# Ledger of designs, part 21: VH-VL binders against Acid phosphatase 1 (APS1)

Target 1, 240 residues: Acid phosphatase 1 (APS1), of Solanum lycopersicum (Tomato) (Lycopersicon esculentum) (p27061)
Amino acid sequence: TENLNSHVFPRPLIIEYPEKQLRDELKCTTWRFVVETNNLSPWKTIPEECADYVKEYMVGPGYKMEIDRVSDEAGEYAKSVDLGDDGRDVWIFDVDETLLSNLPYYSDHRYGLEVFDDVEFDKWVENGTAPALGSSLKLYQEVLKLGFKVFLLTGRSERHRSVTVENLMNAGFHDWHKLILRGSDDHGKTATTYKSERRNAMVEEGFRIVGNSGDQWSDLLGSSMSYRSFKLPNPMYYIL
Short names: E, the ipSAE of ESMFold2; O, the ipSAE of OpenDDE; V2, 0.75 times the mean of E and O plus 0.25 times the DockQ between their complexes.

## First folded at step 14 (VH-VL; framework fv_cixutumumab)

Design t3 (from s6 with heavy chain F54K F55Y, light chain N95D; at its last look DockQ between E and O 0.61; V2 from the best seeds 0.00; counts 0 for: pae E 11.1 > 2)
Fold by ESMFold2, look of step 14:
Structure t3 (fold): chain C 240 residues (1-240), chain A 122 residues (1-122), chain B 108 residues (1-108)
Amino acid sequence: as target 1 above (240 residues)
Amino acid sequence: EVQLVQSGAEVKKPGSSVKVSCKASGGTFSRYAISWVRQAPGQGLEWMGGIIPKYGTANYAQKFQGRVTITADKSTSTAYMELSSLRSEDTAVYYCARVSGWDYGRYPFDYWGKGTTVTVSS
Amino acid sequence: SSELTQDPAVSVALGQTVRITCQGDSLKSYYANWYQQKPGQAPILVIYGKNNRPSGIPDRFSGSSSGNTASLTITGAQAEDEADYYCNSRDSSDDHVVFGGGTKLTVL
């Protein structure tokens, strides 16, 4: 019933979370930070207790704001570069979760809670309908306009070249200078090894790798690293 | 067209220092490394060190560590090499060269200055 | 820490093919770059990386590598090719640069 304090000072409506529930939310935020700073051993699935967190991050404004910020920083860097006069300054883009979003596929696979299924993912890839990441498309167009050569370096198989080209073009990506996929000689290589070897070949052909955009540390680390690298967030999966 | 213009010839006494300049024009400066290479009379090319102007941090061949200082001024597109405690064996032509990237050993030296003759004698 | 070794002199008859070699442990991991230097002049880049020619370098110049050896080949040698030729590469132990001792090419 009523107390005298309520008649003098209105009582605000307060909804409080238990301290344990706040700690659980922070655990998932901190887990994502550790993922994105490359501090976890290889993993196959997101933590079960973070499934809702990852979904809300990926479908809500958090993911979009972060990829937009990364692309903005990359664009400012690209504009600051004094390009060489030999046409040999390169910007490398990964494809999956860098230019094309596989979020439609992952929304049907609990945003990384399910162990990766090569067969089902290949069926999704073969549809050729992955949408562009909008801020990546803007960056892509800007680096082309600035005069960079653009190389696409993907862990996708050569068997998927045709559908990958079709998907990229339908998503708004045109005029790349090279599209590099895994060939048969790349069997059994980690992504870090594969991407490093392809970057080595670029440098030996006389190219300078000035910028590199990717969602996995395997896109960015290794030998012949780019002068500057830009890591897009992706907590849904990890690629060695 | 990229050009590297070096300062003029110098005659120095033993124990003194020399500072050679290298002004770049017609191309990029801050992101490309500048290397310094010397050549004593009748001898081969010897890398002394270099700088990436954007960072301002130099890298020196071990033989010259402690005697050479390499700097850059981005606003004038000019690199400098200073060699101290000069000896008669430092008599040489000193070249600057643009590296076509930021790693001195991975990218070629694609443009060279004409050289600066430094003579060390009393 | 790697040294690059070149023969000090090589001769070629006009119009013939010559190969100038550069050997060292760094070349197991890195390609050599090649520079031409005529008397009293600064060096110029003639071949870099695997077998890349800068603009303005004649197609008679080519490069190759195998194991710890890199080679500069000049086919159809001309009088103006008479020069000193230097290779350089990355030091395998750090980010430093090593040069070969140079090869004096004489065109007969």
Scores: ipSAE 0.005, ipTM 0.572, lowest interface PAE 11.1, mean pLDDT 89
Fold by OpenDDE, look of step 14:
Structure t3 (fold): chain C 240 residues (1-240), chain A 122 residues (1-122), chain B 108 residues (1-108)
Amino acid sequence: as target 1 above (240 residues)
Amino acid sequence: EVQLVQSGAEVKKPGSSVKVSCKASGGTFSRYAISWVRQAPGQGLEWMGGIIPKYGTANYAQKFQGRVTITADKSTSTAYMELSSLRSEDTAVYYCARVSGWDYGRYPFDYWGKGTTVTVSS
Amino acid sequence: SSELTQDPAVSVALGQTVRITCQGDSLKSYYANWYQQKPGQAPILVIYGKNNRPSGIPDRFSGSSSGNTASLTITGAQAEDEADYYCNSRDSSDDHVVFGGGTKLTVL
């Protein structure tokens, strides 16, 4: 029996933060909690005082660790599912901040502090250079391997189909069953409504939505909700 | 290939009970639901109820509530329908069908058993 | 309880097109599934959802919906299409299943 009292561990270095900084951090941590748990909705931009917090979260280990954890849990769930014999079990992925990271764009736009600029973002999308979220790619491959049909359901416009496909393929994503983008008839609809309608259509085609991964609650909530949904973190922006 | 094999024909007296079995093979039993549908001679199809074998939860048409019991055995991939207090109007062919989802009304019945004839006569 | 109504019988000449219609309030919200039944046989799923055909079902079978109606269309009816056709859908009152009364299709 090892004597637990025999080891004196040095005290960790105490980093003193200015009172204001600590207070802001606590406020921002709380803010992130309520937005990620869908207790605060809708919101337009991140709080100004949380600009540094969000940046540090997104580029630091926090974001990655949470993405990894969510993906791992999703993977375990996927493995636990008894798939049907008809090939009708579906896993839905969002694209932005789910499979592809737009962090390079948002790093130039203060990580959600700025009002969203659709023109500038479109330019970014049209570059087709968004990197993959590694953990999502892993999950993506796993669900394919298990026999799920993968549906990609994104809020991106149909006009960006080609560049989105190219970006996804270059990022390592392959063999999706269907990629769904916003058509002309979808203009003006909330993301929740749009994505609900698309999921309803899947169900009416005989598919079973078993898993759903997205960074926005609008990806997950509404009609024809998945048997189990996985919310990826995204404190930079909110889509209704 | 998915198959639903039902038990053989039954002849019963009024007031008695009948239990029909439906064994599924060639697919994933736990992923689907099983519905029971009957058809009286020269009549249409009538939904009696269903079960989600994975959870053991059964639902019944109002007409049969209290008189029908639907069960499932996951270990044998077999569903059962027991109808009690039999009467002459219960004479029918009883079908089991696989439902391609857990919402009986939304998903189709994609595979059917061959039916079990139940005759109720004095 | 919700009801689905069908014409009891319809006829079609060989090679012609016929539409079998199902009507009910539930069809305002849900698609119908269609089943073919020949004498002495179990029903067979022929159309489900918006317009989906199971494997093995000929492409002459199609489905449509409008308002509180759903329709099964056979374009170019064949002799073997003579059968009873049933629709089913969700019961809007208790969320269970309701069947139409069935339509007997005669191919002339």
Scores: ipSAE 0.317, ipTM 0.743, lowest interface PAE 1.7, mean pLDDT 93
ESMFold2 (binder alone), look of step 14: mean pLDDT 90; pTM 0.937

Design t4 (from s6 with heavy chain S30R, light chain R90Y; at its last look DockQ between E and O 0.01; V2 from the best seeds 0.00; counts 0 for: pae E 17.6 > 2, placed apart)
Fold by OpenDDE, look of step 14:
Structure t4 (fold): chain C 240 residues (1-240), chain A 122 residues (1-122), chain B 108 residues (1-108)
Amino acid sequence: as target 1 above (240 residues)
Amino acid sequence: EVQLVQSGAEVKKPGSSVKVSCKASGGTFRRYAISWVRQAPGQGLEWMGGIIPFFGTANYAQKFQGRVTITADKSTSTAYMELSSLRSEDTAVYYCARVSGWDYGRYPFDYWGKGTTVTVSS
Amino acid sequence: SSELTQDPAVSVALGQTVRITCQGDSLKSYYANWYQQKPGQAPILVIYGKNNRPSGIPDRFSGSSSGNTASLTITGAQAEDEADYYCNSYDSSDNHVVFGGGTKLTVL
């Protein structure tokens, strides 16, 4: 069979560039899809070819629109729930990339392309200048207003309690019921295990985990899962 | 004050059905689960099943599968337990209880109705 | 479904301490809830979770667990504590709530 492709006129170069860009974007969009839906796990760094995509996503309207949508849905759910009469209804928030944004840090570290540097990140955390995610702050205030007890459950170390508290307060977060950080006994545990244990403790105390917001699946999965969970986007890094 | 008001005593013939109601007041209804527990004369407590009114999902003890139906009306804050094919062994006090969460298997029964006596006799 | 076992009867002298124990496989994974029932009355929740007391329950009531057992302890038993006590728990294998057989507590 004669290959008819030899008679096809070559595509103009002016069209080749947009097509290539679209193709690359599609690859990275697909990658983001599989990581956000927990179909690809674990992973260490973002793909090199997706560095620009992730940057554009994080600093562009896409990231904001998605966190806005997730927060809106969470808010509607929160409103739809008739709270109990015992004050034991709980909403859990993660901190990093959930309430506070570390985008300023990651903007200097290629948005997840670089291998995570715990020393440099600790320095950033110690600055206590992480800005609030606006939509999350709105949701946070809403669930408090509704009467939920707010638990903050973060993977940060207990040594950073003071600076984390200051950062949260400066960012507009107040009146949480409890802030939970990793103690010495929690070091070495996966985030999933650590957070599951903490949720179990809440339930054992009689609390009901009604909502849970986090940017990592390790925030949401495991034991004592929330009645409903809300996954915020984070294509920069993955925590097991 | 949270109260669970149950329907009155019933006298039934073998083979018939009984439907007991449990109306909740003084608190929210949808936020909690309702369980049904019976107690035969001089015997212990026996879990029959439960329902989460918010979702409308019910679960039953294996012993009563196919014979018991638990429902809830959110508009009236009332739960129902219907037991069919009644036997003399079904003679008992039937309690509804509020579960302090949606996980009615894990959370305690914090409020109880006064019970409904069902007598099955020929 | 898994079973919970209790001693059918125990006695305690006035002012003394008594422990009522519940045993079963479900207790390896879940806490027991404890109920007090007096004749002709509905059960009343007295202990739940790790060691939680509902409002109105005296502090002489406490709960503990170990292995496949859970215990209700009354420290300084009073005459009004004479009642039947039931534990319940959850069997995740068949999604059933299970009650113990009950323990009749006599205060001497």
Scores: ipSAE 0.347, ipTM 0.739, lowest interface PAE 1.7, mean pLDDT 93
Fold by ESMFold2, look of step 14:
Structure t4 (fold): chain C 240 residues (1-240), chain A 122 residues (1-122), chain B 108 residues (1-108)
Amino acid sequence: as target 1 above (240 residues)
Amino acid sequence: EVQLVQSGAEVKKPGSSVKVSCKASGGTFRRYAISWVRQAPGQGLEWMGGIIPFFGTANYAQKFQGRVTITADKSTSTAYMELSSLRSEDTAVYYCARVSGWDYGRYPFDYWGKGTTVTVSS
Amino acid sequence: SSELTQDPAVSVALGQTVRITCQGDSLKSYYANWYQQKPGQAPILVIYGKNNRPSGIPDRFSGSSSGNTASLTITGAQAEDEADYYCNSYDSSDNHVVFGGGTKLTVL
């Protein structure tokens, strides 16, 4: 709809072939949307042609604005819930890309363009220096104040319990009611299966899973799903 | 109850190809990966490659790249391994194994086929 | 190094305890899985991850790991435990899977 008349404005004319250029620019935004709405099969790396897009999204304002919106919606939901008086209403948080950011690691590994390197990632985790996601810390503190039990359910290995506790506390997270990591019994399970089995155990113990915050669909889907689930964006990697 | 049924023994000439099948039953074929492992007479286990049927993605050990092709047919719950340009040192038992997740390197091989003997002789 | 090294053979007296070891750089970060193979038979999984036993595996089998070494321990070895034992693990050198060379266990 917008027209530029060159004889009244001393500026460049409209870019030639805008529909082709627009489709090329939309290639990556549509890829991210389809990933985040769980419409792609599992994947191992971001598309090479989208590497600059993912970097700009993660280090620019886009990522932050989106996690802020998800966390704000979760907070409004949490305030609307009528909690029972038995202390059995639970909010579940994942850890990686939900409470703690691994962006410093991924900024050194091309934001998901490199094939995942378990050994190098474990070295990063073992430093115990991942920063908090600020909006998630705010939500975390709010659900505690509202009276929810807070369970942390992570795909991190039990061998990393000590460094994970240290990292969480240094990043400002305190007073969770349970921290659940993968034990040896969970080796070989998909994250969906592992997280589902742990949620089943919570329900069998008499807890109600009222809210669940995670960056992967494997955090949210499966059995014993939360009454409401909140998916934080993460286009850098996918976990089954 | 999970069973991996492999095709029968084969005798092949050098330079030919062999295609071994592995049919899964008693479980969810798409939820797991399938690995192929060979064992020459008197020798150890050697990973050749694998496939994740859900993704259709196959991966190969570097030693076998260019000679091995691994495929899956989800409608029949069957995986296939084809080894080309056969040599006498390819004489071995070829196993298929179910991987208890979608990552052959990080999850155990929890069910194994009985093996398919391939003999390469002139 | 992506190699996993196992001793080719070990012996144990009936009823005694034996350790079978698997050593390699991959084991610094990843658990080993352990397989038992009897002559003319397919391997079977006996221990996976840190110390998990599949259903049907006797509790005399256990696993452990430290540093770059994983161990399979058989406490109170029985005659039927005589077999070849293989470890495997993740191969971060983009070869996906690595097996150890195998250990022949003889029960005396």
Scores: ipSAE 0.006, ipTM 0.430, lowest interface PAE 17.6, mean pLDDT 86
ESMFold2 (binder alone), look of step 14: mean pLDDT 89; pTM 0.929

Design t5 (from s6 with light chain S29K N95D; at its last look DockQ between E and O 0.31; V2 from the best seeds 0.00; counts 0 for: pae E 10.2 > 2)
Fold by ESMFold2, look of step 14:
Structure t5 (fold): chain C 240 residues (1-240), chain A 122 residues (1-122), chain B 108 residues (1-108)
Amino acid sequence: as target 1 above (240 residues)
Amino acid sequence: EVQLVQSGAEVKKPGSSVKVSCKASGGTFSRYAISWVRQAPGQGLEWMGGIIPFFGTANYAQKFQGRVTITADKSTSTAYMELSSLRSEDTAVYYCARVSGWDYGRYPFDYWGKGTTVTVSS
Amino acid sequence: SSELTQDPAVSVALGQTVRITCQGDSLKKYYANWYQQKPGQAPILVIYGKNNRPSGIPDRFSGSSSGNTASLTITGAQAEDEADYYCNSRDSSDDHVVFGGGTKLTVL
């Protein structure tokens, strides 16, 4: 009944966040979470409504912070491992979006909004100028220093071996044990099948696959899986 | 230095069970699988089964399926093998061995315990 | 029973070369591992995979494989090489381990 007390205090200063901006961020943040946790069917392009989000994530601090965190965790794991004395403990790295960044290419192709163009991508690869992912280079150097053998296992074609080696060396990667690319016998295989078969061969040679770093679930899943796997983020494309 | 220490000798009656322990030290317990191998007097080596401690699941040789239970306790770095419904033919030395990978048949057994003698009397 | 066959016994003169064999269909796909066992002792690994020798195993021990046969070769055999030798490999039909029956090596 006492209206006077309710009128004595003015309404507080209200800080208001734009509702549309918050909902748009939630849509795309949640989409990226579902992508990175392997909960979507195979897809070819990012959602149109998330194009600005993906660009900002990739060129801003978000992508770098996540790459750094995964690589730091992998490094701590690698330090915790007691290696055998036979030199057969292995760390596997994928190449694209794991050691080498194709972001310069994707920045000209809408960060995954455009359907993949293998002809234009091959032209980019043939330049041999992809930069290193910095924290991946740091991890690479650390696992070598610790005594791991390093295998590079890539879906790139054997016809690109020379330019891939040149690019890797110019980007600061040296002293890998073996670089494995798709040969003619790998035509038509999914990446999961191809990568699994090559890991099987490593195991048959007596190698222990202790760590595996890759940006795609096809790099990590399948047969002869590593003891620990480290999934780097990549919302720009999906490989089966 | 990797070391596998097994529990002491056991004498058992037919129809009973035995549980042998295998404590690992000098390396990470979860890194490698543990296999169990037995050897009857004057006989060869016979694989019984194994466990990968990280996954906690065991695999058993067909001959022992239903009588063997293999477990691991990561907190104590100890694997166990329990054999039930003992018969005189189960008299043997029981070894644990570290497998240098996650596939028991493709990786060597690079470190072995000294063995546990189990005697099933009469 | 075991898919891997070994000769029960083999002899070698001191300082000579001996080959111990292990045969089975699984060896068409998988390499054998080789173990030495002396009386009253646990086995020790001497050769694994294609031809890998663990630290501490003398270089007179080597391995080879061809078709369905794996071989352990000891060159310049010494008295301390007298032991039982076992191969093992993966069972091709199951995810099991199979051991050969063992070969008793006598150094004369």
Scores: ipSAE 0.005, ipTM 0.539, lowest interface PAE 10.2, mean pLDDT 88
Fold by OpenDDE, look of step 14:
Structure t5 (fold): chain C 240 residues (1-240), chain A 122 residues (1-122), chain B 108 residues (1-108)
Amino acid sequence: as target 1 above (240 residues)
Amino acid sequence: EVQLVQSGAEVKKPGSSVKVSCKASGGTFSRYAISWVRQAPGQGLEWMGGIIPFFGTANYAQKFQGRVTITADKSTSTAYMELSSLRSEDTAVYYCARVSGWDYGRYPFDYWGKGTTVTVSS
Amino acid sequence: SSELTQDPAVSVALGQTVRITCQGDSLKKYYANWYQQKPGQAPILVIYGKNNRPSGIPDRFSGSSSGNTASLTITGAQAEDEADYYCNSRDSSDDHVVFGGGTKLTVL
């Protein structure tokens, strides 16, 4: 009885393409997983082979669904917290890819495939036309309504304060307690260090950081971490 | 107005246990922590431990580990401190204090009870 | 356990300025909180954080820090300021709370 099991039959070509495509998608999905869970850090640009994946993710339903889900969970948490009687409960928001979307910019710059151009990005920022992330705006309004003090802590430069304020207001964001941007003394610091120092200052003023929403781990990690943090997805770029 | 009302004075024998209560009113309870601080006659303030009622987690000073138990009842906004194996050296005024955050190592004790006198004598 | 050290006693003339100092390794990283205690009474928070005064605390009370020290300053001491003053902060080793030994302030 010839063991017919020894014959390796070649896979039909018709089945090879879908399988290969699926494999490639899995590679990029896995990549996104490790970057979003902070298992891959640091990284400079998205992988070349994942350019289409990241684009499809950012402009497709996946990104929106994940933003919505994170915001919903944040909202439920916010509702579950009994605020103090002293008005010192704080919610921190990052700005870029947290409250405001720079997707219009990155759509013209291959969604993180290109090396970051600070000059071009500054031009974009100076336009003051970044749209709001809808779910974040909802959460923002909710936490204000609940009685949280809102701090906006961004890596943007102090030179862009006016345009950032205008952009935020035009996008529907109002009544923040404080907007914090990078001053001259903050230049050269990592985002983690910079934001940690700012959070430390809040704590030393008597504020309680109850929630923190950001698209970068550098928004969330370090000193004076929030009681709960919410990581918004951003597979386009990484800030240390 | 935030108030911390403590239980009355206690007289105990050596080797016995004492449980002091601290009821908070006039504010939220779960947002804050409660610390217990004692003061022996003519001595300074000594931190014994604290609890975060929201989580139900208690922390103790090393000196009192194994001998003190701090609990909290969120439904009644009351914290408790039980000290066992009492000694004459445990004679002191025991204070509960509200901590204005969940990190009682960093945040101040912004409100204090009036204190509970515990006397340990044979 | 980290220690905070205070002078056991200081004096100040009425209307003058006095500084009470707390010293310890934890103060390199953390601010001190300050409490006033009068005889037979519970402590009262007078300064916390960098230089924050609770409601009801006179503006003559202020806080500062330098190196491994924190200081409570009373600018224009009043007779009612005579009391014991305690600092506390985070224990740098176990993240618990540590108190200073207290400073008795006499107003002359």
Scores: ipSAE 0.548, ipTM 0.821, lowest interface PAE 1.1, mean pLDDT 93
ESMFold2 (binder alone), look of step 14: mean pLDDT 91; pTM 0.940

